# Ledger of designs, part 322: VH-VL binders against q9nrl2r1430to1533

Target 1, 104 residues: q9nrl2r1430to1533
Amino acid sequence: GGVHELSAFEQLVVELVRHDDSWPFLKLVSKIQVPDYYDIIKKPIALNIIREKVNKCEYKLASEFIDDIELMFSNCFEYNPRNTSEAKAGTRLQAFFHIQAQKL
Key: E = the ipSAE of ESMFold2; O = the ipSAE of OpenDDE; V2 = 0.75 times the mean of E and O plus 0.25 times the DockQ between their complexes.

## First folded at step 18 (VH-VL; framework fv_nezutatug)

Design bb6 (at its last look DockQ between E and O 0.62; V2 from the best seeds 0.00; counts 0 for: pae O 5.0 > 2)
Fold by OpenDDE, look of step 18:
Structure bb6 (fold): chain C 104 residues (1-104), chain A 121 residues (1-121), chain B 107 residues (1-107)
Amino acid sequence: as target 1 above (104 residues)
Amino acid sequence: QVQLQESGPGLVKPSQTLSLTCTVSGGSIDYGYTWHWIRQHPGKGLEWIGTIYYSGRTEYNPSLKSLVTISADTSKNQFSLKLSSVTAADTAVYYCARGPYTSDHYYMDVWGQGTTVTVSS
Amino acid sequence: DIQMTQSPSSVSASVGDRVTITCKASQSISSYVAWYQQKPGKAPEPLIYSASYLYSGVPSRFSGSGSGTDFTLTISSLQPEDFATYYCQQANSFPLTFGQGTKLEIK
């Protein structure tokens, strides 16, 4: 593809992906590795999906973008107990996101 | 945009059960949010009653826990409050509210307009 | 339970004034404080979350600060529409608790 300036959404997704605590969120949870995940989480989402939506210009409002990011975190906190590495990573990444989202 | 609307009887007799429903429109009761009941006695401050998650998990104010039940019907996009054995002290404006789902912190970013409930014989 | 002690209970001010409202938590709650504005006969509306972040649409004259136990809401230049009752809320842990409110009245 061509070279272009990243939108605010694109830039934020890049920053989230690059964050050390993004590992639980990069891709959808594997049904093989976590067999009961999709019995519990009915609206799965991940950074790669959000990135794709950004690339397709599916977000018309910042609130829509933010909603998907928050959904991603809520899924994590719904499924993972607070003392898990996933939940802890999510907590830190979400805090980072909230700071960055102020710029949107 | 998402809107919340409380509904239910405005008058309840002492010792009976107060029952209210919050209907969510312009959005859905899903994983992204927490759902709350708050009340305000006439001329007084705000009192949190309880919270329900999409999963059905609930948290209640300890001062009301034995008397409070919060439930949700996602098929109707509603969540409800039941407060048993009411007294005059339960006269208040009752609000339902929505908050973002964060790891361990709870804000209310969308509120219903509130519904007045009077406990009187 | 975490108590939120809000001060003052009431304050009279004029348009253009700088107003500061304080909320003190009975124990450390990090930065997990929200502020709400409530006008007579209306539901509370959110102003600030996480102590210092403004909700979308909130005028920049509103600001919040603090961490640990002491928090402040500041209106840099009071406008006519700002006369209302303000509440702080701790969002750190259950049970969720509010300050008793500060009624901001016109002088």
Scores: ipSAE 0.020, ipTM 0.693, lowest interface PAE 5.0, mean pLDDT 92
Fold by ESMFold2, look of step 18:
Structure bb6 (fold): chain C 104 residues (1-104), chain A 121 residues (1-121), chain B 107 residues (1-107)
Amino acid sequence: as target 1 above (104 residues)
Amino acid sequence: QVQLQESGPGLVKPSQTLSLTCTVSGGSIDYGYTWHWIRQHPGKGLEWIGTIYYSGRTEYNPSLKSLVTISADTSKNQFSLKLSSVTAADTAVYYCARGPYTSDHYYMDVWGQGTTVTVSS
Amino acid sequence: DIQMTQSPSSVSASVGDRVTITCKASQSISSYVAWYQQKPGKAPEPLIYSASYLYSGVPSRFSGSGSGTDFTLTISSLQPEDFATYYCQQANSFPLTFGQGTKLEIK
């Protein structure tokens, strides 16, 4: 809760979206373009979905917001091998997120 | 806040299977984290036993690999440790812990209270 | 396996002292080290991740540094609640391994 906590979530999501390595995470993976993705990833999530949940005040606790962000990265690492551009972007964006999250 | 609580028998006889369960509250075990079992021997340091990922994938300490099984039950929000053929060397305080899933590095950011297990006749 | 060697094994110190604990990895682990504080009868508590980043709520008198193989935990002005055992952990690769611990005792 609280107004300042929701503003912090919004600020953090904006920082993530603005980061150069956000490109794999902006929207849900297309089933057409990546046919096997949803066979492997059962709880898909992306930054646009998280931003919408912040806007709708769907996060009751900071931990719920953090969990969705961590799930987003974990899905990336589960689907993409370590050496892929997606996994490398995920590693850098997650490191940025951990730094920014300490400011909450 | 996420809380972890170990449960299981405090006394186990040699050659039996040690079974422990970690109950997670305030968060879901299928939400992109790694879940760990660590033990601490009397008067000694900490030993990592193994990890289960939110996806069900596991990693085990090679020293215990043939003896250890870690599993998860997402419907109960629990993950469990089974250690077979225990000896006195398995006497320890057992902790469950959570960490973020990363591609290259693993930390434990939430710990359970620990449960003491004694292996004795 | 990556071995983590802590030193010293114990330290006697007074409130207000500066205390430094070191941890050496048997091979490079970049910055992937964590530090934990454990009070008697309690679970370890996270202090530091990635060599130098404090977890939320950890007092600023704690700091960490290092990269590669050599890492330090520093307490700049020891407080009564800081008397505990401290562990480093390499977070770089499986199997995860811990240092043997450093017991910080009241002098």
Scores: ipSAE 0.558, ipTM 0.882, lowest interface PAE 1.7, mean pLDDT 92
ESMFold2 (binder alone), look of step 18: mean pLDDT 92; pTM 0.952

Design bb7 (at its last look DockQ between E and O 0.25; V2 from the best seeds 0.00; counts 0 for: pae O 3.7 > 2)
Fold by ESMFold2, look of step 18:
Structure bb7 (fold): chain C 104 residues (1-104), chain A 121 residues (1-121), chain B 107 residues (1-107)
Amino acid sequence: as target 1 above (104 residues)
Amino acid sequence: QVQLQESGPGLVKPSQTLSLTCTVSGGSIDYGYTWHWIRQHPGKGLEWIGSIYYSGRTEYNPSLKSLVTISADTSKNQFSLKLSSVTAADTAVYYCARGPYTSDHYYMDVWGQGTTVTVSS
Amino acid sequence: DIQMTQSPSSVSASVGDRVTITCKASQSISDYVAWYQQKPGKAPEPLIYSASYLYSGVPSRFSGSGSGTDFTLTISSLQPEDFATYYCQQANSFPLTFGQGTKLEIK
């Protein structure tokens, strides 16, 4: 997209990073701390990677940006049982994202 | 920009297997979404058949579970429905749909145009 | 299974009228309701998610409300393109279930 679309992506990523429930999503999961993660999750992604893609203008369409954010949440729900603090944080942050994404 | 299109035979004989394919364009089926099959009987409302997640995980309507299989082919960007041992009760318009993967709610934000399937002896 | 009961089953109305459609869930489902519009020979189209949030591009004359078991879809001033069948869907748990539909016809 246009200049307004790129600013909107950056603003939305900043809002996600600042949200209290962003902590599971800031950086890629450590293989040392979580040895089996990359056996289960084949398309890992995190907010720092998405922000870098925004900064490098790698998103051509809003749908590409939305897809990366949704993939991030989907990985969380695929790996983590629903009663974990990670999954609960993911649920709350995804709900926040869906509200904010109406503006894209 | 995501678009879904159903394809498959419009006429199926009783006891055969109904096979439908949904072709996805403008997005990847293994990229964090949930993919659904829904049907609509003549003059009736909508019935959810089942879903497949981007990961390959499936959920089926319990009323159909022993008869239904949903699968994905990521190389063709398609997901498919097989319904075995069909009867006249399976005559319907069949839709594929997309929704985001969520932990606690399942909306359908993109729909295919639908394909009519008639089960006739 | 969660049953979704819509009322009325049918309504006749004129352009400019305000129309309200009700959907009742057989169990509490929080705000996990979606609404769809279906025109004859067409697929359903999404209108509302989470009981009250409009999808992008949906006209502002559409609104939704409710939580728990009782939900409403309101069209504040009918336009000619609004004559269709409307469905609610509970999005809370599998199996996903839909209301039986409300047919909105021009008078």
Scores: ipSAE 0.683, ipTM 0.909, lowest interface PAE 1.4, mean pLDDT 92
Fold by OpenDDE, look of step 18:
Structure bb7 (fold): chain C 104 residues (1-104), chain A 121 residues (1-121), chain B 107 residues (1-107)
Amino acid sequence: as target 1 above (104 residues)
Amino acid sequence: QVQLQESGPGLVKPSQTLSLTCTVSGGSIDYGYTWHWIRQHPGKGLEWIGSIYYSGRTEYNPSLKSLVTISADTSKNQFSLKLSSVTAADTAVYYCARGPYTSDHYYMDVWGQGTTVTVSS
Amino acid sequence: DIQMTQSPSSVSASVGDRVTITCKASQSISDYVAWYQQKPGKAPEPLIYSASYLYSGVPSRFSGSGSGTDFTLTISSLQPEDFATYYCQQANSFPLTFGQGTKLEIK
């Protein structure tokens, strides 16, 4: 397709991905690296998946988009103890997201 | 845009129960957030009262715990504060606020405008 | 409980000045500190989270630093709209606690 103006969802995903604290969330957790992850997390999600859903126009409501982002963070906090780099990054990124999401 | 709005009686008699409600608009009381009540006595600083999770789990300021009840009604997208046996010391501006949900980090990134509650006979 | 000791309680400054506000925690709280700005008759507004990260829309003249017990909010060049009361808050554990506040006034 041609160049077009990014939607609000697209723009926000871009901002999240570019954030310094996005590294835990860019892709799904590797089952090889974290064997027990999917025993605990039943609804895995990541920014690349969310981006794909945005690209496919699967989000009809802002609330649906927000729900997936919040799920992503919820998964992080459910699996990672507070003192982990992942949890700390998630905390910061979520704060960033919550401010940006006010624009939706 | 997510907004929070406090509502309830601005005047409460001593020994009665202060009851406030925070209505959330432009967003929902859902996972990913924690919800807080904070107050500010006239000319004073900020005092955390308590918090509630989407699960219904609550945390209270120990100095107020025996007198405070926080609840949520997700069907109405509201959460509430009840403070029993109020005295003049409970006169304050009461704020509700939202913060990100984490295991144990609690920031407040969206605030209501606050509502003044005066305790007077 | 974690006590947040904020200083100074008040400071007078002029537009263009560099202003520093400090907050000391009674125990180590890593970087779990937020800063808020409150103008008269208004609700607090978030400035900084995790000690050093600015919320979106906050001017770059604001900065935060610190880890452990000592934290600092700095305004590099004070603007007219910056005169307000500032609060630090520890986000480490319950009960959540705030500093006493710093009133930044016009000299």
Scores: ipSAE 0.048, ipTM 0.757, lowest interface PAE 3.7, mean pLDDT 92
ESMFold2 (binder alone), look of step 18: mean pLDDT 91; pTM 0.943

Design bb8 (at its last look DockQ between E and O 0.34; V2 from the best seeds 0.00; counts 0 for: pae E 4.9 > 2)
Fold by OpenDDE, look of step 18:
Structure bb8 (fold): chain C 104 residues (1-104), chain A 121 residues (1-121), chain B 107 residues (1-107)
Amino acid sequence: as target 1 above (104 residues)
Amino acid sequence: QVQLQESGPGLVKPSQTLSLTCTVSGGSIDHGYTWHWIRQHPGKGLEWIGSIYYSGRTEYNPSLKSLVTISADTSKNQFSLKLSSVTAADTAVYYCARGPYTSDHYYMDVWGQGTTVTVSS
Amino acid sequence: DIQMTQSPSSVSASVGDRVTITCKASQSISSYVAWYQQKPGKAPEPLIYSASYLYSGVPSRFSGSGSGTDFTLTISSLQPEDFATYYCQQANSFPLTFGQGTKLEIK
């Protein structure tokens, strides 16, 4: 194998991960740290999972990729009140994503 | 790509219940997002009726709250609108729409084609 | 409830014209405003979100600005396909509310 150019999805995931406000989204929420999380959130997802799906070429359409990202944000705002650090970070990251997604 | 399609009776008698369904294709209604019902009386502007989050939580227009029920059926990938005790004032084109789930603001980025509902005896 | 008042209610213009539509909120709504375009017999289509951001596919001749209570939609050079009714929407809080619309007609 050789070096290849990152796909648009890969690039966007990299940008999201590198964003200062990505910390709530890098990996799945810990059941130990947040015992009730999975009672509320039925479809958990995180950037590491999305990245893996990208790497496996599981996204055939941009809409599928966008849906998972939006699910990730939806989960954040469903669980976290708007005045929490997580929600505030999510708000900023989502805004960033919405701008970047226009390029897909 | 996600698509929304409204369906239901185009004619409803006064005092009866208006029932509409929005069928979503190209995406799952329980996979994030917020789902909306909006209507437009003939020759008039847009009126928000209510919304349902992917979690099932609902928000209603206070002017219609006592008469409106919005629900979701994930098995059919549909969400529905019921408006009871309809009058001629409820004659309108009814739209379902989707918007991003955000912390504190709500936009509608995908709309159905709309379905006309006439309230008449 | 937050009222959104658009002006003008109707405007006649010619192709190539610069058109500005205003939306005033009854209270401050930060930048949480969307603009929609609706053509006869069709569903509204989103143009702008968060006051100034264009959705994908929206021509660059469309722009939005404003914050607080005063917002504007501008079409820098009107094209034939732009004749339609435009709506602003406040996305700040429930109940969600729309402006009464601005019908942009051919002069």
Scores: ipSAE 0.799, ipTM 0.929, lowest interface PAE 0.6, mean pLDDT 95
Fold by ESMFold2, look of step 18:
Structure bb8 (fold): chain C 104 residues (1-104), chain A 121 residues (1-121), chain B 107 residues (1-107)
Amino acid sequence: as target 1 above (104 residues)
Amino acid sequence: QVQLQESGPGLVKPSQTLSLTCTVSGGSIDHGYTWHWIRQHPGKGLEWIGSIYYSGRTEYNPSLKSLVTISADTSKNQFSLKLSSVTAADTAVYYCARGPYTSDHYYMDVWGQGTTVTVSS
Amino acid sequence: DIQMTQSPSSVSASVGDRVTITCKASQSISSYVAWYQQKPGKAPEPLIYSASYLYSGVPSRFSGSGSGTDFTLTISSLQPEDFATYYCQQANSFPLTFGQGTKLEIK
């Protein structure tokens, strides 16, 4: 909703992007480099897309914003086996997100 | 708080298709969770049947040799199990369960109450 | 497929006893094991995930440990309500598999 909520969403996205474990989530996965990704992941999303949606005021409720961030992590855990660097980074960044989300 | 409830016929004849539905309340099935079907044979342990991701991707127990189909209907907030060509060996209590939206989706953190299915002529 | 073997198949114990149930995986599963409690006529209930983490609301007398192939569930001081069957589950990879169960009987 309001201007204060959108400022909080932007601040949270910036904190996620700044985090060392953000590297798998900055941009959408390349179909050329990972040809089967989009056969498995039907609702792709990344931090740059979420940030654009915040800037365009596309989130009407905080729950919609949180849902997109959690979708981003769930895609990571679905596509990547537990032992991969991507899944481990996702786990750490999600934990960080839950801490920062206390500020919403 | 999320709750799961199994529904379907309690009695199925051999060679028919067993169809069960899990209705989810208190949350949406497409919000990043993984959804499981598990069964428990009389006097025996638990057997994982298969899972469906929020994305629609499925994983099945190879022991069921492609007899199983799991699907979801987001408009009804339900996911379903179909097991074809049943025999008496498929008599069991059937549970649906949730895998959380974290890297822990392989665990079952919420269970339905279970529904007893008997395969008998 | 990863087999999970529980020991013992059943155990009888008195209120106040310390009870240990073990689960052995046929190959390394890191710490990806869960434990469930099932009381007669009820669905399984989650106790522990990732070898040692208690779910919210689970009494602190329950604990889990282990990594690799050998895992334990310990009840530090058995209570009458702990009469149940306990299952371990590997969560490392599909197909997900459960141990055969350990029935805990109170003397």
Scores: ipSAE 0.201, ipTM 0.781, lowest interface PAE 4.9, mean pLDDT 90
ESMFold2 (binder alone), look of step 18: mean pLDDT 91; pTM 0.945

Design bb9 (at its last fold request DockQ between E and O 0.91; V2 from the best seeds 0.88)
Fold by OpenDDE, fold request of step 20:
Structure bb9 (fold): chain C 104 residues (1-104), chain A 121 residues (1-121), chain B 107 residues (1-107)
Amino acid sequence: as target 1 above (104 residues)
Amino acid sequence: QVQLQESGPGLVKPSQTLSLTCTVSGGSIDYGYTWHWIRQHPGKGLEWIGSIYYSGRTEYNPSLKSLVTISADTSKNQFSLKLSSVTAADTAVYYCARGPYTSDNYYMDVWGQGTTVTVSS
Amino acid sequence: DIQMTQSPSSVSASVGDRVTITCKASQSISSYVAWYQQKPGKAPEPLIYSASYLYSGVPSRFSGSGSGTDFTLTISSLQPEDFATYYCQQANSFPLTFGQGTKLEIK
C-alpha cells in the first residue's frame, strides 16, 4: 500500500494508542501473567486487534467501531477493581475516547 | 446503531408481578456496556430501577431491591425486568436504556421509546 | 444516596431568551452529571454527559457546566423546539438518581 490519508477510525486508534493511559490495552492480556483473566472475560479485545480491524476496513458503521472500544473498556472494569492502575488508566482513556467518539 | 424496545403487558393487577422485556437490536447485550431500567410515574420525574452489566452482574435501587429482578437472555438479545407485588404506585412508563460501562460515570446514551404499565384491578 | 436538587421546577420563557437550570448534589460527584431533554409523550433524550460535553447532534446553544455539587444547564438562545422538560442525573454512584425536572414553557 501507498501513503493515504487516515480515516477517522484510524486517526482515533492512533490517538488512543499514543495516549499515556493506553498501556493496559495495547495487546491482549497474557494468560500466563493473569491466569484467571479468561475465566472472567469471555470476549477479550485490545487496541492492536481493533487497529487491525480498522486496517482491514471491517467497520462499516461508527457504532461497530465504538462497540469494540467500549467492550475493551468494559472488560477492563469487569476484571480490574477500581483502585488498580489498570482501572484508573482505563477511566482516563475512556473519558478521552468518549469525547473523541462524539466527533465520529 | 443500537436500538432498544420495551415490551410486555400494559395492564397488571395489584399483587401480581410486572414483567417487561427490552429487546436490543443493532448490538449485543453481552458485548460490553451497562443496561438500565428506568420508570416515570404519570406527571412525575425519572426513577432508576436497576441495571445489569454485560457480564450479568446487577445493581438495584435499594428502595425496590427486594421486589426487583433484572436478568438477561443473550440468546434472544434481551434483558428483562420483574417487579413483584405491584401496587398502583408502580403505574408508570417504563424505559430501558444503555450506557457505557464505567468505573464512576453511569449515564444513559440510548433509550427505548418506553412502555406504559398500568396497575389496576 | 445522592440527592439531586433541581431548580427551578418550571420556567416560562420566550424564543430567543437565555435559560439557566441548576442542579445541586447532596455530596460532591466530581463532573459526573448528565442532562436529558424530554418532550411530552417521548422518551428522554441525552443532551450532555460528564457535566459539560454535548452529544453529537445537540445544538451548540446548549451547554453544561459545574463540578463538585453545583451544576448548570444553559440554553443561550431558546428555540421553539426547546420547550420541554429537562432532567439532571448524577452518574457517579449507585443508586443512580435524577433531579425533579424543570418544565420549560412558552411565555
Scores: ipSAE 0.931, ipTM 0.963, lowest interface PAE 0.4, mean pLDDT 97
Fold by ESMFold2, fold request of step 20:
Structure bb9 (fold): chain C 104 residues (1-104), chain A 121 residues (1-121), chain B 107 residues (1-107)
Amino acid sequence: as target 1 above (104 residues)
Amino acid sequence: QVQLQESGPGLVKPSQTLSLTCTVSGGSIDYGYTWHWIRQHPGKGLEWIGSIYYSGRTEYNPSLKSLVTISADTSKNQFSLKLSSVTAADTAVYYCARGPYTSDNYYMDVWGQGTTVTVSS
Amino acid sequence: DIQMTQSPSSVSASVGDRVTITCKASQSISSYVAWYQQKPGKAPEPLIYSASYLYSGVPSRFSGSGSGTDFTLTISSLQPEDFATYYCQQANSFPLTFGQGTKLEIK
């Protein structure tokens, strides 16, 4: 990615972090507090990790950035039943992301 | 950049099993998303057959549930459709597609080119 | 299962005309409808998700609206490249279902 793409990725990840519904996604789920999470979720990821990857220029294509964000939501819906607070937050944040990602 | 390509036999005899494969490039089938099979009957609309989630879980159209199996091979980055006991009514263009994994908004954002399957003796 | 009924089945219009295609769901699907354009011999292409949001690269002459059971796709100034069949899809619940399609022919 170009410098403009990296700035757009940073702006989008900052907007996701600032969103009221970001709370389930800020950092990885604690294995100690939720020990079965990593038996179900094989590729864990969170916004702090995605932000680090943006800062380190690890995304070569916009699709790679988008895939990490979608993986984050996919993990949420795979682990959490539809009616949980986590899944509802994920639904709203994902909808926000889909609108914003069209600007990439 | 993700691309989907269907492959499989174009002609299948009645009562046999239809077997199709979708090869994914530019992304990984176990890296999120939901992966779909859809078919389009001649001169008619689109019918969702079923889906496989990146985790391997499946959802099937109830009208086909006892006849359909969708599976994934992550080492080949492929997901496949098997439809047993086919009849002429299964003649269609078959598409694979991708959509975001959501809780209640299952739209498809990438489609394969489609492959024509004819069921005839 | 949620049935999606499109109308009209076909429409003939001139370049520059405004065209409206409707889709009715047999039960409420909130705003969870997608619209696809399919040109002959090609796969469907996404136009709109969540009733009213355009995919990047979709011309601004396309717009969508509606919620609940009644949805519309509007082309504000028809162009020759808009000759295609248009499908709505309810995205709310399994089994996912599509409208029967609307064939748009350019005079």
Scores: ipSAE 0.815, ipTM 0.929, lowest interface PAE 0.7, mean pLDDT 93
ESMFold2, look of step 18: ipSAE 0.588; ipTM 0.890
ESMFold2 (binder alone), look of step 18: mean pLDDT 92; pTM 0.946
OpenDDE, look of step 18: ipSAE 0.900; ipTM 0.951
ESMFold2, look of step 19: ipSAE 0.649; ipTM 0.906
ESMFold2 (binder alone), look of step 19: mean pLDDT 92; pTM 0.946
OpenDDE, look of step 19: ipSAE 0.873; ipTM 0.945
ESMFold2, fold request of step 20: ipSAE 0.802, 0.651; ipTM 0.927, 0.903
ESMFold2 (binder alone), fold request of step 20: mean pLDDT 92, 92, 92; pTM 0.946, 0.946, 0.947
OpenDDE, fold request of step 20: ipSAE 0.930, 0.931; ipTM 0.963, 0.963

